# VHH binders against o75319, part 169

Target 1, 181 residues: o75319
Amino acid sequence: GNHIPERWKDYLPVGQRMPGTRFIAFKVPLQKSFEKKLAPEECFSPLDLFNKIREQNEELGLIIDLTYTQRYYKPEDLPETVPYLKIFTVGHQVPDDETIFKFKHAVNGFLKENKDNDKLIGVHCTHGLNRTGYLICRYLIDVEGVRPDDAIELFNRCRGHCLERQNYIEDLQNGPIRKNW
Key: E = the ipSAE of ESMFold2; O = the ipSAE of OpenDDE; V2 = 0.75 times the mean of E and O plus 0.25 times the DockQ between their complexes.

## First folded at step 12 (VHH)

Design L59 (framework vhh_4orz_3; at its last look DockQ between E and O 0.24; V2 from the best seeds 0.37)
Fold by ESMFold2, look of step 13:
Structure L59 (fold): chain B 181 residues (1-181), chain A 119 residues (1-119)
Amino acid sequence: as target 1 above (181 residues)
Amino acid sequence: EVQLVESGGGLVQAGGSLRLFCAASGFTFDDYSMAWLRQAPGKRREWVALITSGGETDYADSVKDRFTISRDNAKNTVSLQMNSLKPEDTAIYFCARQDWDFPEGFDYWGQGTQVTVSS
């Protein structure tokens, strides 16, 4: 079905660009079929996403979709000019090494191919918070050498909501650095 | 502390009806989507029905129009009315709580209640 994901309405649609990075996080946009159960002010469609990014004077160069489902929208609902990558990410538990590696590989590839522009990597899961924040922070820690607490603080501030899953937070703070290669 | 306890299973003749109940405790019941799943012998668990915190429902095609999921937030219960039962409905039925941040999955399960439909 087209029922609205639990708590989805409780989160800001789009965060702010994370300074010093190419990341911006947001909750999953919902295609028109979901709007039957939404007030107009609650709607957040793929088009609304791009309008909100433009309002921030930013441009998306890649969308990484971390949801473990295809029911929310289809890549065809996005502008043809923006690459889209699905990384099926199991929630509740800390993402496995394969998932982390895919994310790192996608980010590194994007940065290489986009060194001559300032386009952003948009990352989302369902709520744009726990899986999204984990993988962004994991990248910043493992690849950029950012201190765990600094990565978490930066993500929380720019997303506008604090990471909630304690096992994710603990893994970021106290877990081992993962291999990048 | 989260507990889900199913009841109401049993043996019933094909074409009959049963009503399953799930008593929930240890969490803010009103905030969660709840589901029924089932597992037949030698099969994987499969989804049967879901009810959101707001009362919206969804069903697997195999049970649509025969099964009705409902919730009572005052009593912290989920129920599954099963009508026109078929031998293929024989399974252990589980009450489950949808994960609050990973709606593609469930984070707590009951012990299950056996439903057996005889021909």
Scores: ipSAE 0.621, ipTM 0.821, lowest interface PAE 1.4, mean pLDDT 93
Fold by OpenDDE, second read of step 13:
Structure L59 (fold): chain B 181 residues (1-181), chain A 119 residues (1-119)
Amino acid sequence: as target 1 above (181 residues)
Amino acid sequence: EVQLVESGGGLVQAGGSLRLFCAASGFTFDDYSMAWLRQAPGKRREWVALITSGGETDYADSVKDRFTISRDNAKNTVSLQMNSLKPEDTAIYFCARQDWDFPEGFDYWGQGTQVTVSS
């Protein structure tokens, strides 16, 4: 079905680039079939995503989709020039080590291949907040050596919304470093 | 803490009617789609009816035109009116909160209420 995700309308569609990083977070874009259930000003399609990124004078180089479902949009709705990676990530739970590793591997691969440009890694879950924020912060903490509180603050500020899930926050602040290989 | 508490189940003869209720708490009720699920002995859990936050409804083919799902956002309740009940409707019925980011499409459900339809 074309049910709008819960609370989806409550979140800003696209955040800001995280300074010092190549990350930008956004909520899940919805394919055209969802538009009939939305006011025009509420609509946020894959096309709208790219328009908004352009308005920020940025360019997406990779999209990492963390949603567990595939019903929101199709990879075919994206420009062919932007690779799409799906990492099925269950909501509400702290991502497992495999998921974390997949995310890190994807990010590292992108950075290795895109040293000659400044394209962004777009990351989204449903709301582009909790799962998205956790994995971005986990990367910054584990790979870049950023202090947990600094990573969280940076993400929250740039996303325009704060991480909401306490289990994610606690794991970031006090949890163990996850292996990078 | 999210809580869903079902009630209204019981024993009824074939052709009879029951109305199930679910009381929800611990979350913003009107932001979520809600559903009724059921599980018969030895069978997999299946969804029965769904109602979106906007009030749109959907039903499994097996219960279409017999069951009606509704919600009261002021009371944080969801109901299932079951008419023309059949023995095959016998199951534990669960109230569930929808979340597509979970494998089953639901993240919370209650303890369930037993519905038994005798032939």
Scores: ipSAE 0.257, ipTM 0.635, lowest interface PAE 1.3, mean pLDDT 93
Fold by ESMFold2-Fast, scan of step 12:
Structure L59 (fold): chain B 181 residues (1-181), chain A 119 residues (1-119)
Amino acid sequence: as target 1 above (181 residues)
Amino acid sequence: EVQLVESGGGLVQAGGSLRLFCAASGFTFDDYSMAWLRQAPGKRREWVALITSGGETDYADSVKDRFTISRDNAKNTVSLQMNSLKPEDTAIYFCARQDWDFPEGFDYWGQGTQVTVSS
C-alpha cells in the first residue's frame, strides 16, 4: 500500500538533537515510490533524512524504527554504514515492558560501543511523536534519572511538536519506573 | 461516543455484487481514514480496503480491481462496492476507524455484517 499516512504532512521531517543526549527524532521517511503523491518540498526520503541531519552538523550511528509495518521504506534504502533496528511497537496503548526493554537494551548497547564518537541514535515511528517521544522519555527517566517533566519538555522542544497522547504523558509523569533493562 | 454501524450484507451467488455501508457518528468523520476488514470462519481478520481523509484509496491484493471503497463526508458514510464476488470472499465485513497516530491499527470497529457467496 502506497497511501501517505494520515497527518504525516502536518509534522516537521526531523527535529534537533536533544542536548545532553545522543537522541534525534524524526517522522518516518518515505521511499521514492511515494514521491509522485508529494510536492517537491514535501518529500522526505531516506536520502533526505541523511541530508537534513548533515545540515545540522550531526551524524547518525543507529536508526531505531518503531513502526508496525515495513511499507514505508526498506533497510537497504539506508547507507550500509548505519545500523538499522526494527522494534515492532504497538501504538495507542502505552508500550509494554518487553518493548521498553528492547529499546533500552539497544540504546545502552549503542552508547557502550560508541564511546569514541558523537554519533546519534535516530528514533522514529510514523510521525516521530507519540511512540518515539514515549520511548525516548522513558529511557531518560528510567536510565538517566531525568525528571519526567524535564524529559517531556526537552523532547517537545527538540522535536518541534508536543506529545499528544494523554495516556503516554500520564504514564511518563505518574507511572512507575520500568525496572527492565 | 464513537459508533460505526454496517449494513448491506447478504447472500449472493458467485460473480454477483453487493454494496456495504457504514454509518459513523460521535467523531469528526472528515479527519479520519476509514477501512473495511473481513473475517472468514476460522481465520484472522484481514484488511480489505482503506480510504484516507483526503480520498486516497488502497486495497489488499486479493480484492484489487474488484472492490471499490468510497466515502460521503456530508452523510458520515463509508461504502464498499464489491463486484465479481467469489466464494472465498465469504466473511463478516467490519467497518473500522484507523488510529491516526498508529495507522497500522484501528481504534474503533463496527459489529460487522455477514457476506455469503455461494458457488
Scores: ipSAE 0.743, ipTM 0.865, lowest interface PAE 0.9, mean pLDDT 94
ESMFold2 (binder alone), look of step 13: mean pLDDT 85; pTM 0.854
OpenDDE, look of step 13: ipSAE 0.201; ipTM 0.584

Design L6 (framework vhh_4orz_3; at its last look DockQ between E and O 0.50; V2 from the best seeds 0.52)
Fold by OpenDDE, second read of step 13:
Structure L6 (fold): chain B 181 residues (1-181), chain A 119 residues (1-119)
Amino acid sequence: as target 1 above (181 residues)
Amino acid sequence: EVQLVESGGGLVQAGGSLRLFCAASGFTFDHYSMAWLRQAPGKRREWVALITSGGETDYADSVKDRFTISRDNAKNTVSLQMNSLKPEDTAIYFCARQDWDYPEGFDYWGQGTQVTVSS
């Protein structure tokens, strides 16, 4: 069945663009079949995502989906003009080096191909918080040379929610730099 | 530490009833959907029933209208009422915490309780 992810309602649908970056984080949008399980004001569909991004005077150029399931929405629910990338990422545990590399590679590829615009990289997991925050911060730390605490603070502020999992925070603050190639 | 402890299993004749219990600890119980799984000898583990934090329920076709899953958030328990039991219901029954961000859709389950239905 199409059950609403636990605690999904507790998080803001969409964060703010992270200043100095092309990142924006949001919780997983839910396809139409989930609407019957939600109050109207709780609904957040792929269409709603794009509307909310537009309200911020931004445009998505890429969506990176970090959820481990495909039940929440289909790539076909997105505009054809916005590429969709799935990176299956297991919850709760720190992403492995392969996952980190895939994420970095995708981001770098996007930036290389989108130098002439200001389109955003939309990143989401289930809640758009822990896995999302970790990988964004990991990128900022490893690739952009941002201080871990600054990256975390920036993400938390822009997402409107703080990273919750201590293992992610600890790895960002004290863990080794991961390879970029 | 997340812990799930099943109880209530046993031997019962076909057509009989059992009620399984699961005591959960080590996490915020009302933030998770809970499920019962079962595994018969030589068979794969299969999903039996699920209940969301909000109380919505789903059942496998094989147990629909015979089994009822319920939860008590105040006591951190989930139960499975099994009626009209059949020999094919014989299995180890597991209480599980649902999480779609894990390969099987569950991240924790208990040691299980044996249910044997005799013909």
Scores: ipSAE 0.448, ipTM 0.745, lowest interface PAE 1.0, mean pLDDT 94
Fold by ESMFold2-Fast, scan of step 12:
Structure L6 (fold): chain B 181 residues (1-181), chain A 119 residues (1-119)
Amino acid sequence: as target 1 above (181 residues)
Amino acid sequence: EVQLVESGGGLVQAGGSLRLFCAASGFTFDHYSMAWLRQAPGKRREWVALITSGGETDYADSVKDRFTISRDNAKNTVSLQMNSLKPEDTAIYFCARQDWDYPEGFDYWGQGTQVTVSS
């Protein structure tokens, strides 16, 4: 379907780089077929994503797409120079351990391969908010040893929007560290 | 509490029409996309139609041009007009609310209403 996701227009297209990390979060880009339903200032295509990242003097080295659909855009809509990784992530519920491990593995692999540059890992779900914020914060807590409240605050500030799913917030604050599966 | 209650199902002959209704309560109805899904015996539940908060509609290819989804925000009701019914349309029809944050899924469902199309 070409319908615009609920509340998609309510969120900033792209956040700021999270200082001290390689992460940047954004909402899902929408391919050309959606543009007929959007005012020019509302458009956020894959091309618009890269333009906005460049305007911040940043460069993407990897995109991680957490949506459980391919209807919004295709990998071929992205520049061939930027790797794309799909992790089908079920929303509503807290992401399972397999999904968390896949995310951590992808991030660790990127960082090892990109020691000689400052390229960013771009992460998105539909709104670049709950699934995106959960997995980024989970990585910071479990791998980097960041305190849960500090990770959440950093994500909220840099994304420009606060995590809204209380079950996600509760798991980050009080749930177990996923050091292995 | 969120509640979705379907009505309008029944027995109809091939080529006939039925109109299904879904009465919603317990949430701000006009902020959510609403959908109809169906499940035939021994088959997976499949999506049929969706209407967004703004009134945009989408349909599965199998029902395109035969079914029309609509909503009445003053009455908190979503409806499905089914025309040119086929035996293959026989199923339990469910009203569902789309999760706004995870639009690939549905967070609330009705109990369903049976539609039977005779040959």
Scores: ipSAE 0.751, ipTM 0.869, lowest interface PAE 0.8, mean pLDDT 94
Fold by ESMFold2, look of step 13:
Formats: sequence, structure tokens, C-alpha cells
Structure L6 (fold): chain B 181 residues (1-181), chain A 119 residues (1-119)
Amino acid sequence: as target 1 above (181 residues)
Amino acid sequence: EVQLVESGGGLVQAGGSLRLFCAASGFTFDHYSMAWLRQAPGKRREWVALITSGGETDYADSVKDRFTISRDNAKNTVSLQMNSLKPEDTAIYFCARQDWDYPEGFDYWGQGTQVTVSS
């Protein structure tokens, strides 16, 4: 069971804070049991995540985990007490309205409670790319009124990798605005 | 067009062996993890075995040490050697491709091959 996800090594561990937002995206950190299958420079543990965020002079105030599994790490493995939210997000297909609503609700709640600080919302799926990029961009488009192409460009640049799943890109660019509730 | 085609199923006496094959086409086979799943009559589909692009394997507890998954990247095939078969192994066996971007699931499936183990 602790096999490294396919292509996981090919992605930068942590992106950069997206300017004008409170988001930072990263790939899933892997607990210690995965490390025997990794060279030291390939490791990216929960501790490594927090070290890399600190190296950017940032602080996490919430982690939103979009994976549909609990095999990669446990919230207890996080080195600091940071609010953690799992949103089980099915891949392959554009996330459904319930998933989008849960994400929007979590982000809006965080922004209200954290209006007097500069802490970031960390978002990840397995690779921190397609599900992560889709939901971040969906939020920016639907809630903040960002143009689809601008949201996608911002995410791609700050993540350091371009969104790859074409049905997600098509839905962001040409799909309807989703209800914010 | 991604296609997965299983073969090698059939009727086997308990204690016997059978080897399943999956022919893959329409994608870069050696970049994907591949799996076997099965569905017994009246039951939900369950995972059986997985082999990563690098050849690492994993098995459900119920088949561990009796089944062996392997792959041949030159021929784009995945196989499942099934030994010491039991009546409870009776099922339709499916070859599946793991979605690299959503490794919790499988994005392509074969039509399945029937394995029936008689007592």
C-alpha cells in the first residue's frame, strides 16, 4: 500500500502564494512510511511542507485536503496545530455542485475569521494541480469575479505547473458561473 | 482510444490455476499503474491486485501469496497468475488503468473475463 503516486515526483512540492488571494497550492505531503521509496531530495513530508511555507515568509491558517483517501498522511502528523478540512473530491470529472459549495463555504468562512491576519489557505489534491487548480479557479471566477483565463494563468504561474485536465479547463473557460449559496 | 481487453478466463476445479491476460492499447502503457478487480455474483466490485509503472505490486489480503500480478511493457500486457483457486474466487475479473491524477480511482476498464471455480 505505500506506493508513490504516479508522476508525483515530477511536480514542485509547494507553489507560491497567489497574489491578490489567500491561496497557496501544493502536492500531497507523504508520511514517513513512503520515504524508503524516495531519495532524500525527493522527500516531501508534512514537516517539509511547513518548513517550505516558512521559507516563503508565510504561515498556513487552514489546510484543505481534496484527496479521496486518508492513506498519505494523518492530520496528527502536521507539526503545528493548523485547522484541517478534508473535502473528498472525486477526480476525472468536473467536481459536482456539492463539492464546489463545500469549498466555497470553507474559503469564505476562513476569510471572515482571518480578516485581521495574513495567513494562507493551503489547498492540495494528490499532485496539487487539477482538482486543486479547478476549485481555486472556480472560487476566483464565481466569488471574486476573476476572468476565467486570468484565474487559470494566475494558478498555473504560482503553482509552477499548468492545469492539464481538459474537461476542467473547458468548464472553467466556457461553463456557467456556479451558484455561490 | 484507450482499450483494455481481458482474456484467459474459464472453468477451473478448486485447487487449480488460471492465468488472466489484459491487452492494453491507445495510451503510453508504461506510464500507468494497472490493476485487477473482480465482481462476484451479487456483490460489489473489489480490488484484487495492483502493479505500478515501476513494477511494484500490492494485493488484497484474500489473494495474497496465491495470485501474482505482472506486466510486460514491451507487449503492453498485464497478467494475473491465480493459483490455489477456491470457489470464492468465482467472479468476473476486470483489468483497469489507474488514473495518475486521481489515483484513488480507475479511469478505464475492460469488459471483464469470467472465472468460475468448481468445488
Scores: ipSAE 0.701, ipTM 0.851, lowest interface PAE 1.1, mean pLDDT 93
ESMFold2 (binder alone), look of step 13: mean pLDDT 86; pTM 0.861
OpenDDE, look of step 13: ipSAE 0.340; ipTM 0.683

Design L60 (framework vhh_4orz_3; at its last look DockQ between E and O 0.20; V2 from the best seeds 0.00; counts 0 for: placed apart)
Fold by ESMFold2, look of step 13:
Structure L60 (fold): chain B 181 residues (1-181), chain A 119 residues (1-119)
Amino acid sequence: as target 1 above (181 residues)
Amino acid sequence: EVQLVESGGGLVQAGGSLRLFCAASGFTFDDYTMAWLRQAPGKRREWVALITSGGETDYADSVKDRFTISRDNAKNTVSLQMNSLKPEDTAIYFCARQDWDYPEGFDYWGQGTQVTVSS
């Protein structure tokens, strides 16, 4: 079904660029077919996403979609100029090493290809919070050497909502450094 | 702790009816989408029906128009009314809670209740 995900309405659509990084996080945009179940002010479509990014005087150069489904919107609903990457990310448990590797590889590839611009990597799961926050923070910790608590604080502040999934928080704070391979 | 306890299973003739119940505890029941899954012998577990926190329902095509899911937030229960039962509905039926943050999956399920439909 095309039911609105639980609590989706409760989250800010788009966060702010995380200073010192190329990341911005947001909740999953919902294609037009979902709008029958939304008040006008609750709508957040793929087009709305790009308008909100533009309002921040930013530009997306990559969207990484972490949802484990293809139901919410279609890549063809996005501008042709913005690369789209789906990384099917299993929830409930801390993402596995293969998922973490795919995310790091995508980010590293983007940064290499986009050295001469300031475009952002947009990352979302369903709510743009737990899977999104985990993988962004895991990247900052493992690749950039950011302290776990600093990565978490930065994500929470810029997303506008705090990470809530305790096993993710525990793994970021006290778990092992993941190698890039 | 989160607990989901199914009941109401049994043996029934084809064409008959059963009503399954799921008692939920250990969480804020009203905030979650709840579902019924089933697993026939030798098959993978499959989705049957769900009901959102707001009462919207959805069904697998194989059971649509025969099964009705409902919830009682005052009693923390989910029910599945199963009518016009067929032998292929024979399975263990599980009550499950959808993970709100990972709605593609379920984070808790019960031990299940056996439904056997004889011809």
Scores: ipSAE 0.603, ipTM 0.821, lowest interface PAE 1.5, mean pLDDT 93
Fold by ESMFold2-Fast, scan of step 12:
Structure L60 (fold): chain B 181 residues (1-181), chain A 119 residues (1-119)
Amino acid sequence: as target 1 above (181 residues)
Amino acid sequence: EVQLVESGGGLVQAGGSLRLFCAASGFTFDDYTMAWLRQAPGKRREWVALITSGGETDYADSVKDRFTISRDNAKNTVSLQMNSLKPEDTAIYFCARQDWDYPEGFDYWGQGTQVTVSS
């Protein structure tokens, strides 16, 4: 299907870089076949994503796609110079340890290979909110040692929308640190 | 609080028709994509049809041109019209609410209604 995800239009396309990190969060880009259902100002294609990142004087070095579908856009719609990583992430429930490990491994690998530049890790789910915010905050807490409330506040401010799933927030604040390496 | 109650299932001969109904309560029905899924004997639950809050529809290839999903927002009801039924359509049919934040999944389900198609 080419139906627009519920509430997708309610969210800002792309947030700001999270200061002190390499993360930037955004909602899922929609390929051109969706544009017949959108007003011009509502369009947010893969091309629009890169244009908005450039407008912030930033550059993407990696895209991590957390959606559990391939219907929204194809990796081929992205510049060949930007690596694309798919991590099929089950929503609603807190992401499992395997998914958390995959995310951490990808981020650590990117940072190791990009010590000499300032390129960003772009992370998205459908709305760039709950799965995206959870995994970014989980990384900051578990790997960077950031206090949970500080990680959540930083994500909320920079995304322009607050994490909404209470079970995700509860796990970030009071759940165990995942030490899986 | 959230309730989905299916009705309309039954026994029908191949080539016949049935109409399933789902009565929804306990949430703002107008804001959600609603779906029908089915589980045939010995198989995994599979998606059949959906209808978005805006009225857009989508169907699994196995039921295209035979099934029609519709909704009545004034009555908080979603319906599935099933035509040209085949023995392969025999299954328990479930009404489900799509998770808005994880649209690949469903967060609430009815108990299901049995549809049996004889050859």
Scores: ipSAE 0.781, ipTM 0.890, lowest interface PAE 0.7, mean pLDDT 94
Fold by OpenDDE, second read of step 13:
Structure L60 (fold): chain B 181 residues (1-181), chain A 119 residues (1-119)
Amino acid sequence: as target 1 above (181 residues)
Amino acid sequence: EVQLVESGGGLVQAGGSLRLFCAASGFTFDDYTMAWLRQAPGKRREWVALITSGGETDYADSVKDRFTISRDNAKNTVSLQMNSLKPEDTAIYFCARQDWDYPEGFDYWGQGTQVTVSS
């Protein structure tokens, strides 16, 4: 069935662009079939996502979906002009090297192909917080050389919520750098 | 630490009834969808019943109209009322917490309670 993800309502639907980056994080949008289980003000659809991004005077150039399930929305619910990438990422666990590499590769590819614009990389998991925050921070740390605490602070501030999982935080702060190729 | 502890299992004759209980701790109970799973010997674990944080319920076809799942958020408990039990209902029953970010849709379950239905 179309069960609302746990704690999904507790998080802001969309964060702010991370200054100095092309990243924006948001919680998973839910397709129309979920609306019957939500109050109108709680609804957050793919359409709502794009409206909210527009309200920030931004434009999405890529969506990276980190959820492990495909039940929340369909790629067809997105504009054809915005590429969609699915990276199945198990919750609660620190992403493995393959997942990290896939994410980095996608981001680098996007940046290479979008040097002439300022479109954003939209990243989301279920809540757009832990997995999302980890992989964004991992990229900033490993690829851009940002200090771990600075990356985490930047993400938290822009998302409007703080990374919650200690294993993610610990890995970012003290874990090894992951290979970029 | 997340803990789920099942109880209430036992031996019952076909057509009989049992009520299973699950005590949950270590997390915000009312934020999660809870479920009952079961696994018979030599068979795969299967979903039996589910109840959302809002109280919405769903059932496997094999147990519809016979089983009823309920929850008490004040006590952090989930219950499964099993009526009109059949021998094919014999299995270890598990209380589980739903998480779609896991392969099977659940991230935690207890040790289980044995339910045996004799013909």
Scores: ipSAE 0.482, ipTM 0.760, lowest interface PAE 1.0, mean pLDDT 94
ESMFold2 (binder alone), look of step 13: mean pLDDT 85; pTM 0.852
OpenDDE, look of step 13: ipSAE 0.286; ipTM 0.628

Design L61 (framework vhh_4orz_3)
Fold by ESMFold2-Fast, scan of step 12:
Structure L61 (fold): chain B 181 residues (1-181), chain A 118 residues (1-118)
Amino acid sequence: as target 1 above (181 residues)
Amino acid sequence: EVQLVESGGGLVQAGGSLRLFCAASGFTFDDYSMAWLRQAPGKRREWVALITSGGETDYADSVKDRFTISRDNAKNTVSLQMNSLKPEDTAIYFCARQDWDYPEFDYWGQGTQVTVSS
């Protein structure tokens, strides 16, 4: 589909690196076929993503795509040097334990293989906000021992938008720690 | 341009059945979850049924076991089979396209009137 996702234009394309972590969050890039529906300043293609990351003096080493669809862009639209991981997640729902485990495993594997560089893990859903923010915060809480409120505040500040879904926020603040290894 | 066009509405007696159709065009139909919503006079629009791109279905409690949503990807159509209709099912029925990222629908049809007499 060539139609812009609901509310996609309302969000900043790319956040800032989350200090003390290897995470950077962004909204889904849209392949060239979407550009006829966008003003030049609204365009955010895979190429635009890499240009914006470079403008921050950062480099991507992994992209984790949390969208439920493959209509927005193809892995082939990304540089061959950057690994791509698809984890299908539905919107509105707190990701299940299997999904949380897959995310943690991918992050841990990346960090182990990239301890000698400063490359970032780029994470996105459609808006780079709720599913993206949930999984990043879940990792920081469960693996890094960050306080839930501190993880959420850090994500919100660096993304430039606050987590919107109360069920996600509630699970992060009061839900059980998932020790999926 | 995205177009959703509903048909099949009408007047039916309580206990009767109707089948609604939605013809979709202007997008890759197979990539999207599709839904039916309804709006009774003076009330908010409410969700009735959803079918995912993979064919999984979900229903509002008020219509469960009476309504069936289905899709035909080859024809770009969504249908809603409505059985055991009640006067409280009287509403304008809308076809809508949904992305899974929000509890919102981004495109709507103009609606088709369903009236159930007692």
Scores: ipSAE 0.016, ipTM 0.247, lowest interface PAE 5.8, mean pLDDT 88

Design L63 (framework vhh_4orz_3)
Fold by ESMFold2-Fast, scan of step 12:
Structure L63 (fold): chain B 181 residues (1-181), chain A 120 residues (1-120)
Amino acid sequence: as target 1 above (181 residues)
Amino acid sequence: EVQLVESGGGLVQAGGSLRLFCAASGFTFDDYSMAWLRQAPGKRREWVALITSGGETDYADSVKDRFTISRDNAKNTVSLQMNSLKPEDTAIYFCARQDWDYPEGYFDYWGQGTQVTVSS
């Protein structure tokens, strides 16, 4: 499948670091084979991702890929020095507890191993919005004790786009804290 | 209520052509990618063709250059033109809807299917 993901062009490629956290969100990078379908200003390859983050004076230490596909880019397209973690997450539905636990475990492990640096955890789904925003906000609420509305506002502001899925917003605001251990 | 209703299936000789239609209702058709998938006897369902809301198309290698997917947003219809049919194309063909937030190959609604039989 080589088609450009639906609505992918509508979203800013990469947001800003979320202040007070190690998170930065972005939309899925597209490997070289997709560039024939894009104008130069629309391109957002794995290389473009790292260039844009460097331009913000930030550095990636981990990429968490929440897409349910491998078609957009390969881990081999990323610098060998940056760990890559795939968590297959189905869109539209609120992520299940197993998915939430995997995400929390990965984030906690990264933070423990990177306490002496300021490297970022890059998180993306297809648009870097709904699944990405949900899991980041869920982590901030459940693990860091951030108020739901504050977590959502912080994500929306830094991503440059607001969470769109009402069921995700409802779960973040009114759902139970997930204690996966 | 989301509904997808396929039509146009039938029996055709190898080398022939057939056009499948899918009438969609119960949602804003223009906002969704639409796909055709098929299931041959004793095999898993496989994706055949996809058309995005913007009109970009994609095809499985097995049908590339023989099949053409298209959509008519005014009529809420997606169609599949099948040319140079082979016995291996014999299957039940399903129309499916993909939300923009769903991953590739993941469909939230399916039609009941239409049988295509290609004789040798």
Scores: ipSAE 0.151, ipTM 0.530, lowest interface PAE 4.6, mean pLDDT 90

